# Ledger of designs, part 3: VHH binders against Dermatopontin (DPT)

Target 1, 183 residues: Dermatopontin (DPT), of Sus scrofa (Pig) (p45846)
Amino acid sequence: QYGDYGYPYQQYHDYSDDGWVNLNRQGFSYQCPHGQVVVAVRSIFNKKEGSDRQWNYACMPTPQSLGEPSECWWEEINRAGMEWYQTCSNNGLVAGFQSRYFESVLDREWQFYCCRYSKRCPYSCWMTTEYPGHYGEEMDMISYNYDYYMRGATTTFSAVERDRQWKFIMCRMTDYDCEFANV

## First folded at step 12 (VHH; from r1 with W50Y K96R)

Design s1
Fold by OpenDDE, fold request of step 16:
Structure s1 (fold): chain B 183 residues (1-183), chain A 123 residues (1-123)
Amino acid sequence: as target 1 above (183 residues)
Amino acid sequence: QLQLVESGGGLVQAGGSLRLSCTASGRTWSMGWFRQGPGKEREFVASISYEGGSTYYADSVKGRFTISRDNAKNTLYLQMNSLKSEDTAVYYCAARVGYTWELPDSESGYDYWGKGTRVTVSS
């Protein structure tokens, strides 16, 4: 049900002026503070450094109406070189990212850290536009509407450009417990 | 819909201290203080991030003013020390609900405003 990622937690470090969480070709693990979810994702591409990206994330606390997270977990791994679609199980919200770089494919595998909030259900879900807009470009996605939460993402990988485009799945969450475990 | 209510303003002698408070009716990412003196345009005073890990001050108040917040109380503070006559102004609380990578230091960076509290520093 859930992936096994053996990387130890590493404290956040600023590797650049913009506070990237990783160096190119290096793995990373990023988790929001307790009770917070990812609200922004920024990334810069480096062709010379293995066609890899540095990443930065921002978190915000969930509203009081959503309550405290009842459970958090790491989702299954999305393999490098593969296109994938994944949302947090059990109606969870994205609260972190893990990633490892693979030189053989010049790509990264990805794993979501998800947190469930009681039995809240997602609704009014939509997918963002592609980030970056074009391969090789910097991406900057911010959830400007704080009523929407990141539930997951879908990505495509270009074997030619050796880069990924992302669409983030954003949903509202009910302010009441629902009967559906996985919407 | 977010409401901001300032308090703590008043008359104080030069060299004195005053603490302003601003209570927000809801969650905010960034909060800040602005002020408008007599015959002057409104100017930035200080801003603070949600967790308080980042603060920004106008040069004119650095070392004298301290911005802080108590998220449990949804309250923003401005501790003003070594007050000068030039600090006389109506002080406004401002808030931004949405996340920004950088702390806003301009009026356009904030979505909600209080009605202001008057601070008068006598010489």
Scores: ipSAE 0.606, ipTM 0.795, lowest interface PAE 0.8, mean pLDDT 91
Fold by OpenDDE, fold request of step 16:
Structure s1 (fold): chain B 183 residues (1-183), chain A 123 residues (1-123)
Amino acid sequence: as target 1 above (183 residues)
Amino acid sequence: QLQLVESGGGLVQAGGSLRLSCTASGRTWSMGWFRQGPGKEREFVASISYEGGSTYYADSVKGRFTISRDNAKNTLYLQMNSLKSEDTAVYYCAARVGYTWELPDSESGYDYWGKGTRVTVSS
């Protein structure tokens, strides 16, 4: 059901003082430690390096009320050059990213790593503002409401600017198991 | 609301060692130690990230103090070696629940505070 990149599991070293997980034009795979989910995303754009971005992520543990992750998986690939909307299946939370750069479109494809926590359900979902605020700018998204978890994102791609803007989908999670497999 | 409780303070001779502990009632991202000596303003001592991969120390305590944490116990530690008279202070535990890219080294970077534990270094 879920696809994955041909990347072996690896945690990239910091390629800069800012802890970037990738070099421009290169793919990467980032996963949070067990029991943690993504809470922050940072990125810088480099026009000269194929209009590509370097990325960094931060993870935090989920509260005890959610328990341990029961299952984790890679979601379907979101193709380069396309605008897309995706949330983790099975009420999962975003716990990582994979990405591959495509020179032909000067863009990246993206894949979420998702973790499910028992049968907890999302609710009170909302979308963040655009990150970056403008194409070509630095991106710095931090979840400041720590009761909310990243469920996915919707993105737009500019063929002119050769850059992508993100809106992250943030949701609360129930502290009890619900009957809905996919909300 | 998150509660922080310090312990381990006491009287120690110069050159001696002491280990402080701080127990948090819940999850914290960043934790740190501050201190306020007699007639002085409260000052930053050390901070540590959640997994302990990042630490930051005030210059005055580098090489002598070690900050660490045990997340399973929700406990923060400060190992203080080679103590000096100028280390005499009330030591406060501080915590930030939310994530920051950089470890905070100012009071405003923390949201919760303990009541402090007194450390007295005698000459």
Scores: ipSAE 0.589, ipTM 0.781, lowest interface PAE 0.9, mean pLDDT 91
Fold by ESMFold2, fold request of step 16:
Structure s1 (fold): chain B 183 residues (1-183), chain A 123 residues (1-123)
Amino acid sequence: as target 1 above (183 residues)
Amino acid sequence: QLQLVESGGGLVQAGGSLRLSCTASGRTWSMGWFRQGPGKEREFVASISYEGGSTYYADSVKGRFTISRDNAKNTLYLQMNSLKSEDTAVYYCAARVGYTWELPDSESGYDYWGKGTRVTVSS
């Protein structure tokens, strides 16, 4: 386990011309602009820099049929060093990420920033393939169909490679009012 | 399906100006203009990202044409100045709804196409 001491958020400056939101070992907190959701995730692995990753995220506005987000929040922490599965509660869509790195486990804790679109429900959900496809490789996940929204992820990790593979959970959203509070 | 409708084409004297518009029926990530002159293959003119921060121009139009977009109206514009007879073509609006990290500058990077608007530059 990683203990209580992790790298703080925003401890290091971003020096990347490529739009990385963090330096290796740096904690970060990234939110899409209001009314936008995450549509792409890019990452590179740096074994020499703590077996950590730098991340880049892209956002797009939701369709007008979804209206404005009614509330947004940070979901519960997903602990470093473990496999986990998390979706946004309350039918929320992923609109950001935050993460802290822990040297003791060479891994990160993760939280989703989630935004609810009032009275809309997810449906037709599926998981992506693994990102990265092989441990240690670059990761480049893009939603190829604008009808799908990120709801969360499931992850696995390799104690040998000290890297984490992600499968993103992608769902459509209804264009009519839905009575369900969470799906 | 996303619909793209061009307008603003017409006849113009060399050295003159013309502004093309393209209205999309929904949101897009990348939009661009292509053109096809008589007996020629369709060629790239200009492209722009959703946030407007990235633009790219073909060398033949750089400094004379300006691409812009109004996301509140889902409308793409091409301001064409200092027009030459070589600019005579059917101009096509193109769009990609899905995000890409790099702005597309070829036909294969765009999924939706308008029917085109004719621009004729007289000498």
Scores: ipSAE 0.144, ipTM 0.542, lowest interface PAE 5.2, mean pLDDT 86
Fold by OpenDDE, fold request of step 16:
Structure s1 (fold): chain B 183 residues (1-183), chain A 123 residues (1-123)
Amino acid sequence: as target 1 above (183 residues)
Amino acid sequence: QLQLVESGGGLVQAGGSLRLSCTASGRTWSMGWFRQGPGKEREFVASISYEGGSTYYADSVKGRFTISRDNAKNTLYLQMNSLKSEDTAVYYCAARVGYTWELPDSESGYDYWGKGTRVTVSS
């Protein structure tokens, strides 16, 4: 199911001064501050620069009900040119991204930085629409409902368009410790 | 539902100072102040991000007003110095729960509103 964020307001973004975590064809490693998770992702595509994307992220602190992160780690790498599905293991939440560009594929590999909050468990998970909506377009995903946290993503890669579309996996988290399988 | 409660309004002489407070019942990404003077439309005054690293002010209050917040107390402040008669208004606290890349400076950019506190600046 696709969620309704319920925010009709859309603010104008001036990407020229918004800052990016990377330049085209360059790798990057982004981590949220301690106790924060990713709540927004934006990106612009540049066909001339190796069909690559610049990325930017936003983080917000988790509520007190989740407590402090118990541990954080980097997940396994998702290879360039491949379609993949991945969620943070051990019921973790996405708290960062690492990526490297591959010229031979004109694509990036990706790695999640994940943080676990005690034994909190995900529930009521859903998948967002595709970002970008179309290959080559800018993408801007914002989690307006802070009851939901990013657990991971599934992506598709077009060998023709040399671009990747993302669906983010969003879940609620319990305010108590429980035993629950990974999404 | 998020509740916002303003306080600190009152009567003050021109050139004087007031400090407004707004207590929120929950977490907010950004908070702001708006005001509505007599016979005027409600207008933006100032906004602040969650960590307080970003602030935005209306031109009419720049250099005189300072917005700040204490997240530990879930409280928003507006220090108003060098008050003018034109500052007479009901001041409203506003909050946005969801993240935005830029601080909102319009009413539609905020989700919740307080009932307002009256500030009267006498000549």
Scores: ipSAE 0.569, ipTM 0.760, lowest interface PAE 0.9, mean pLDDT 91
Fold by ESMFold2, look of step 15:
Structure s1 (fold): chain B 183 residues (1-183), chain A 123 residues (1-123)
Amino acid sequence: as target 1 above (183 residues)
Amino acid sequence: QLQLVESGGGLVQAGGSLRLSCTASGRTWSMGWFRQGPGKEREFVASISYEGGSTYYADSVKGRFTISRDNAKNTLYLQMNSLKSEDTAVYYCAARVGYTWELPDSESGYDYWGKGTRVTVSS
């Protein structure tokens, strides 16, 4: 199908409004229930609504061997309009997100909610592919392997598309105590 | 990768009970039972989430079958009560190791399958 200017119509996905944590342009703060970590991230892009995204998250309990989180905190802010790379400090695992929208730059600032699990350390880390695969498309990142935990993310920003692609940093956690504060 | 092994199938009289087991070689998020009767397409029976609180049942088995799991043993169970001849089928264990947005009764939500265990319900 072709649209205005002789170009194909932009494809977008119609997701149910129930389950989205935010309206377009709305700030939000999302935390997994205690003892749970983020295992899935879903998002849709709304070009006509400020070139912004609505987000949804899923959480899962950590395994018994990882225990209860010993502390949780909001990580340092990642400013709107910039590309960035960040992991939770103190070997934390991502257990939430918060974000504010800025009309002046048509973009968001971001913070991770991070939880430390005793003295366990990340290892065997890898980075996902880009989410979304193309700017403006649906983002649907799911952890397909129970043994990996989200540690953080990196983003690339397109000034032309006014959107971000994300890569999530996924790591295993040791089943023994590690004395290093940040690996 | 993930291995699924069903057991507990056999011959049982109508009205009887049978308990199926499925042992996984690792942790899973979504697990379920599907079945294929003689000359029929494979159909959904029941599913359960990792935490064990979200269960779904096909209408044909609701109230008669109970799905459960033991995460410490990586084992899925199907308790089948009040069995009918229509329950005769090969029963397949299915699993997904990660979270899925797919509905629990959709075959596309499961990417690991056992070889099945046969249940025959005699009249």
Scores: ipSAE 0.013, ipTM 0.347, lowest interface PAE 7.6, mean pLDDT 83
Fold by ESMFold2, fold request of step 16:
Structure s1 (fold): chain B 183 residues (1-183), chain A 123 residues (1-123)
Amino acid sequence: as target 1 above (183 residues)
Amino acid sequence: QLQLVESGGGLVQAGGSLRLSCTASGRTWSMGWFRQGPGKEREFVASISYEGGSTYYADSVKGRFTISRDNAKNTLYLQMNSLKSEDTAVYYCAARVGYTWELPDSESGYDYWGKGTRVTVSS
């Protein structure tokens, strides 16, 4: 049951209903609907029920100026037990998360679902503060700037706390074609 | 630049019904209706999320008004039933583009506003 990517999960739940996409130590796969990207991440930590987190996500459609995604893929896996930094390849935007818990290391592996928007490029990138601010706390990251898109994350792990802090990489996207233009 | 245009206002008898519409020029996360009666401050009426699953109503209209949206047409609706003279007001469409976990129920939660449509309930 634990660590199985095929476990049923709830997608598209209203956040007001406190719908979590996973049980503690359960694997999960969450994808935004086509043409949408992740705009919010919420998580709670449960020390008593496995020293793990339950997650929830929100999605919104990209603006018309980005067009439709030209391709989407699951990015390379970030292995459990390691601190890591990853962005979507090919200038992709994060449109989902997939994770599996490993009891051998008491930690999770992670993948981003990434979608590319042809002829659009990220710029003016920045990294959020850490979420949660302290290990074990609830985390609640929202993109309040509708011009910023999640490109990836970096995360650090505490073996003592059995928890992670996250910083999300947020970028703007051009509204013009980022290729050679006539002068 | 997001633009909001309301329509559907008019004169209606007490106990009657009206349906207001608001067309948005672009993507929004939350949309809502506010109203300003004669000599009163503008007050919240109802709000709805992008996916339509979250709604919130002022106590004064709960059970009588229904908010809905059609994202294919970028249009917000307010179905007003069992109208009372106290519902007489200019009704404003409001929108927020950025995501929030909870729907805003105050003016400060909304970035864009329409010019309003007048509803008069006669007795």
Scores: ipSAE 0.127, ipTM 0.537, lowest interface PAE 5.3, mean pLDDT 85

Design s1
Fold by OpenDDE, look of step 12:
Structure s1 (fold): chain B 183 residues (1-183), chain A 123 residues (1-123)
Amino acid sequence: as target 1 above (183 residues)
Amino acid sequence: QLQLVESGGGLVQAGGSLRLSCTASGRTWSMGWFRQGPGKEREFVASISYEGGSTYYADSVKGRFTISRDNAKNTLYLQMNSLKSEDTAVYYCAARVGYTWELPDSESGYDYWGKGTRVTVSS
């Protein structure tokens, strides 16, 4: 079945003093603790190690007004070598990442872990600037405003640089249940 | 705007203990304590991450002071043991709302400040 990497639910793994969740060329599965969503993403690029990146994530709890997550799931896989745009279905929020590295394309596939909070709806969405600013550079995206939540991302892939740039989709969430199941 | 309110300050004898509290009006990523003694510049005391898994202390208070927080109550604590006359100061609560990878240990690393609570250690 697509989307099953075989990674069990596990706590954060620190492979360095900087808290990277993976080694180069290795897959990883990262999930926020229950009731938390991703608020920061950091990454470093290594050209010699298969033009791959190490990743680090940070989570924060959602406000009490959103309540507890009603359901969580893994989204469909975004394949390596391809550019893609994806937001969590069912008005979900990004609460984790899975990724596998593919030597054949020197790139990674990606999968979002999403959590829905009752029937809250996103609004006032916007996309961040490119992360990293340039291919090969360190990436450091931090959400400084907790009123905005990560709903998804879009990426571009350079076949020359063998690296990806990311734009994150950030949205506010209603403090009431709306009638739209998937905005 | 986030508000921070300190409490628990007072007069204590050298060698004694005191527990400070700071209540925040909202969510914060990192919180910390600073202090300003008579005729001295404000100095870092301790900081703590949201989940409390990471703490940082000034060398002058390490082993004597313990910083902790109760997120359910939005409250920060500073347990001060083995107090010395040099610990006499106004203690300020500080908070940063935005996430940081590293705990801040400078004033510029924090966004909001309390009005302070006075701690006096008598010899």
Scores: ipSAE 0.656, ipTM 0.809, lowest interface PAE 0.8, mean pLDDT 91
Fold by ESMFold2, look of step 14:
Structure s1 (fold): chain B 183 residues (1-183), chain A 123 residues (1-123)
Amino acid sequence: as target 1 above (183 residues)
Amino acid sequence: QLQLVESGGGLVQAGGSLRLSCTASGRTWSMGWFRQGPGKEREFVASISYEGGSTYYADSVKGRFTISRDNAKNTLYLQMNSLKSEDTAVYYCAARVGYTWELPDSESGYDYWGKGTRVTVSS
């Protein structure tokens, strides 16, 4: 009369009413409004929904001292199933994200939307702690200092946990014109 | 340091209306109003997000006060209607530069403060 008393499965939770950009397994393309940059990233993990994540983003305008963005572009693809490190080329700041899900690896490929602020250069760069702190947990990264801007990220992928941890690369921008092409 | 300058305070009869303004020297994520009445602790009144999509009010002012902001002018407003004698206070503008998912309703959620503007509600 012994049986399997396995624990209840955790209920799926959809944050679509809270402004989630995507459903599980759905590709998406998110851009901040013109003149704004990403200042926060939130995500929830759903193991039963393809070991995937739903994402939410927040944007804020840059200070007037940075001027207007001179050009914006989608950075090179960071392929699913791989660990990677990427910053926006040409001293760009992250102003969006684009992603596709691949069932074959239960993972996503990623691109940054990057915007160049003419003749401003990154400096005093640092890397955040890991988000999430442990695989499978909710992720909530906020840029605590308004003087820092997201330049990119590095990630680690766990084939066992079927999830990623992120560290975001955060830099200040000069208040004067500079000649460096990329930092 | 971010500067906040309040204006629009004055003497108003009970049942009347008054509009307060607060000009910020830079862009902010959240802004709010607090007040301190005679012999009382400073208390939360209302707060608003950068986009104006989220607002939060203390129960004592809900339905009578309206918070708004004009981001082009970096200016926060508080429209106060149906004023009561208990609304007599120095009103303080508060701001937070950094983003938060939840709109703060306590003093610890704000980093920058104005010097206040006095509102007196008379019978």
Scores: ipSAE 0.208, ipTM 0.580, lowest interface PAE 4.6, mean pLDDT 85
Fold by OpenDDE, look of step 15:
Structure s1 (fold): chain B 183 residues (1-183), chain A 123 residues (1-123)
Amino acid sequence: as target 1 above (183 residues)
Amino acid sequence: QLQLVESGGGLVQAGGSLRLSCTASGRTWSMGWFRQGPGKEREFVASISYEGGSTYYADSVKGRFTISRDNAKNTLYLQMNSLKSEDTAVYYCAARVGYTWELPDSESGYDYWGKGTRVTVSS
């Protein structure tokens, strides 16, 4: 159920002093180092450059109690122009992003890189407020509480503004293996 | 609550070297060193990101001090070379658990502090 991706391996490049992982209109692939998950997302919008965004990510290691990731994979692609909701399968945590820009819709498709930590289970999940707060604005989401992990996101796309707003799904994870259904 | 424990302080002659260590009890995004000399306010010395790819130094210690960390040991280091009398101070380890895009270089940027280790540089 995990989608194949056609993204070529792309080394992380810092295209600015702010550490953007991409240039406008270009695809990118970002993965956290092993044993780390995404804890921050930054983005700036450029209307002149195809109504596109540059992105930056930050990772932090999971707590020792969570152990090492047992498996990592790329999730299915979320299509450009579409609103979507997705969480990592098998109670995985977001540990990276891939994206490709589509000129035809002035939008990006997205793919999560997910890592599972044994059979730990999510609980106390919530969705963040919208990022950015308004279309066209800079996006800056930071997880200030490392007890919560990014499990996925939901996003809306404005055909008028040609921009997306994101809500991130944040969950706590058990410090023990539990029986769970794929959520 | 994160605990920080400094070590390595002592007496050293001017021109000499000293290596400080700080052990953290948990995960930290950024760590740093501050110092407080006699009759002086506490001042920033150096900071380092989690991966160690980013470092920041006070102008007064650039080229002489090197900050590093070993995350496997949860340990922060400060290699101090070419020590001067004005480097005499109590050196404090500081840590911030939460991520920041920019490395903190002020006291308010850090959440946890060690008790400090004394460094005395004799002329």
Scores: ipSAE 0.635, ipTM 0.796, lowest interface PAE 0.8, mean pLDDT 91
Fold by ESMFold2, fold request of step 16:
Structure s1 (fold): chain B 183 residues (1-183), chain A 123 residues (1-123)
Amino acid sequence: as target 1 above (183 residues)
Amino acid sequence: QLQLVESGGGLVQAGGSLRLSCTASGRTWSMGWFRQGPGKEREFVASISYEGGSTYYADSVKGRFTISRDNAKNTLYLQMNSLKSEDTAVYYCAARVGYTWELPDSESGYDYWGKGTRVTVSS
C-alpha cells in the first residue's frame, strides 16, 4: 500500500496551452461537458521530468437516439502500482478521468467518470490495440467510428519503464431498452 | 448519411458584406468552408471545431471573414466582410463527423460536402 501523500488535484485546464490537463506528477480531474463522452485520449511521456505523463482528452455529444444521461458517478479507484481491468458499472460510458500521482510507487491511481444512458446496453464490444505501442511513446487514441463508445480500459504497469500501456474497451449501445443492469 | 445545405449566396458589391449559412442534418466534429473561383481549383477558406474554440483561416480571408457555428441548430456560418472581386466563387460547406486533434485544411480531411452556393462580387 502506498502513502496518503498524493499530488493535489488541479481544476481542469489550469496549465495546458496545448490542451494538456496536467503538469508532470500533478493530480487532475477531467469531466466532459454534460451529455458528452470521451472520444479521444492523447498523452506524452516525460522521462527526464518525473517519468510521468501529461494527458489530453476530447469529448463529443452522444447522438440524439441515446438521449440524456440518467446518472453519472466516479467509478471505484484503480490503485497505483497494479495492472487492472475495469468498465463503468451500470452499463455506463466513460465521460472523464481522475488521477493522482504517488511518488512512493512512481505511478498513478485512476478513476473513470461514468454516465448511464437510460436502459441502453453495450454490445459488440472490442478492445483497442496497446497505447502506446511501446513504453515511453506518445499515445494518441481516437475513436474512429462514432458508433462506438468507451466503456473502460485495461492497463499494464511497468516499474522498470515507469509507464503504462492501455487498451480501451469500446462498445456499441443499443437503440432500445434492455433488461441488463450491467453487462 | 450526413447532409449539408448551403444558403445565403448572391450578388454583392465590392466592399460589401454577405453571410453564408450551412445546415447539417447531424452532429459534426469539424466544419469548414471551401470555395472555387472561375477557372481555379477549390481552395480552403476556414474551419471550426465543434466547441468553436479552434478556428483556422486561409491567409487571403483573415481579418475579413469570420467562421462560427450554432450547435443547437446544427448550422455553420461564414460572415464575409470587405468583399473583393477575388472572393467571387462557389462556396462549399464541408464536414467531418469523426474527431481529430488538428482542424483539417484540405479536402481530404472532410467526408461530407454540400452542393455549394454562388457568391458574385461586382466592381
Scores: ipSAE 0.162, ipTM 0.548, lowest interface PAE 5.0, mean pLDDT 86

## First folded at step 14 (VHH)

Design t3
Fold by OpenDDE, look of step 14:
Structure t3 (fold): chain B 183 residues (1-183), chain A 122 residues (1-122)
Amino acid sequence: as target 1 above (183 residues)
Amino acid sequence: QLQLVESGGGLVQAGGSLRLSCTASGRTWSMGWFRQGPGKEREFVASISYEGGSTYYADSVKGRFTISRDNAKNTLYLQMNSLKSEDTAVYYCAARGYTWELPDSESGYDYWGKGTRVTVSS
């Protein structure tokens, strides 16, 4: 069951006035427009609807100094019910999310959409605080420093609360091509 | 929380060799070795990137020590050759949990082992 999204290339519609990309218990595939990366993540939790979350994303263009994305791809799947951390391979930046809901564990699996920009390398990386602050709460992460880019995330899952907390990995990118294909 | 466990320390004669191992309880990214000798501050020894393609050594051990890793086993190694009395120290394994960077300072690492003692006799 894991590893088979079955999602065609598509952008899901906004299902709410708040811009949610999914309904509870439904999968979704979100991608930023070409040349943009994820800069904000919002989410609300619904205990009655399978202890699931609706998600909303915001994207912004990368600066001209980074140039156009040279390659984009979907990363390996992170399984539902498991704690995980992942960054985009090949020094990529997060430019989208895919997810599907699993009733058996009341959780979601996740997959990053990543884009590489030439041979730029990440540096001065840091990890955000937990989002949401507590299980069941609304999540609202916004990167106000546009010099930093989302490279990935780490999550914890509570089998009791049936919810996840996220920490996002944020990095600067070099203004030159480095010699490391994947630092 | 990620656990790091060092092993392989012991007594060795000057000029001898020793191989240290560090086993992580889970996935780690950038990893490194530090050491603290008697009456000294903890100092950087070596670091290695996730894929092992990049390594960095302190000048004092360059050419004598080799850092390597086996990600399938979640294990970090330090091959120490041509050991000197000055190499006597408790050796600590360190890991970064969310970045590929290769820091050469303590603040660059998130997780630490309890250390393994290496004693080089004259």
Scores: ipSAE 0.006, ipTM 0.252, lowest interface PAE 11.4, mean pLDDT 87
Fold by ESMFold2, look of step 18:
Structure t3 (fold): chain B 183 residues (1-183), chain A 122 residues (1-122)
Amino acid sequence: as target 1 above (183 residues)
Amino acid sequence: QLQLVESGGGLVQAGGSLRLSCTASGRTWSMGWFRQGPGKEREFVASISYEGGSTYYADSVKGRFTISRDNAKNTLYLQMNSLKSEDTAVYYCAARGYTWELPDSESGYDYWGKGTRVTVSS
């Protein structure tokens, strides 16, 4: 299932039109480089090209205090046509996304790529405002200056607008060993 | 290709105000202001996301400068209040294409204006 998504299947390429991970209505799979997490989500909406979005993601290395990720996985699918709320299981941090488009519902299914940093726990979690602020608008969510890490998202789907608004779940991570789950 | 044109620079007394403008020829994501003082390397001043909700400022200007944008006019603004002689510089408008890096990193900005000079006198 992986690697069969549309343009591009590679993380970051610097050729013409670089930055977009997909063409409209095409599936995609995007992973940050090892030891990095998603720190920005950009998107544009194309009504005339199928009422879908193109996506771009930025990654940054986690600080030394988090160490290396111990496990990474694709989280359970969030179905197209549904509103949903999900965080990475097992205290994971979001390090990628994949998605496929379904014309039957004019919407996408979604999965997070999650990486666990054992010995560290999320805390002081909060939810962003909606992105985009209005259906159809461009979005540009960034988090790298706040010492917060993306844990997941909640999203609403409008069948009338054929678009989604997103709220991202952001948490700090301890810099000491912990024994408890904080999510 | 995307073009950026600054305006609004000039001579101002210390403690005074100026408003800089930058008009873009098309869509961009985050935009920012950088400046280069005499004999110095270019330094970050402020940046703003496309929606205007995420703003970042260099410590030296925080509380005195306000970045804003009007997407209907493709225009970025920098309101500069309580100006100091240290603010004397050529101010550059910059815009990100599709590549993202830290807001204060020049390497993350693909498009640059030619600059507008701001001189703050005592």
Scores: ipSAE 0.005, ipTM 0.274, lowest interface PAE 10.7, mean pLDDT 81

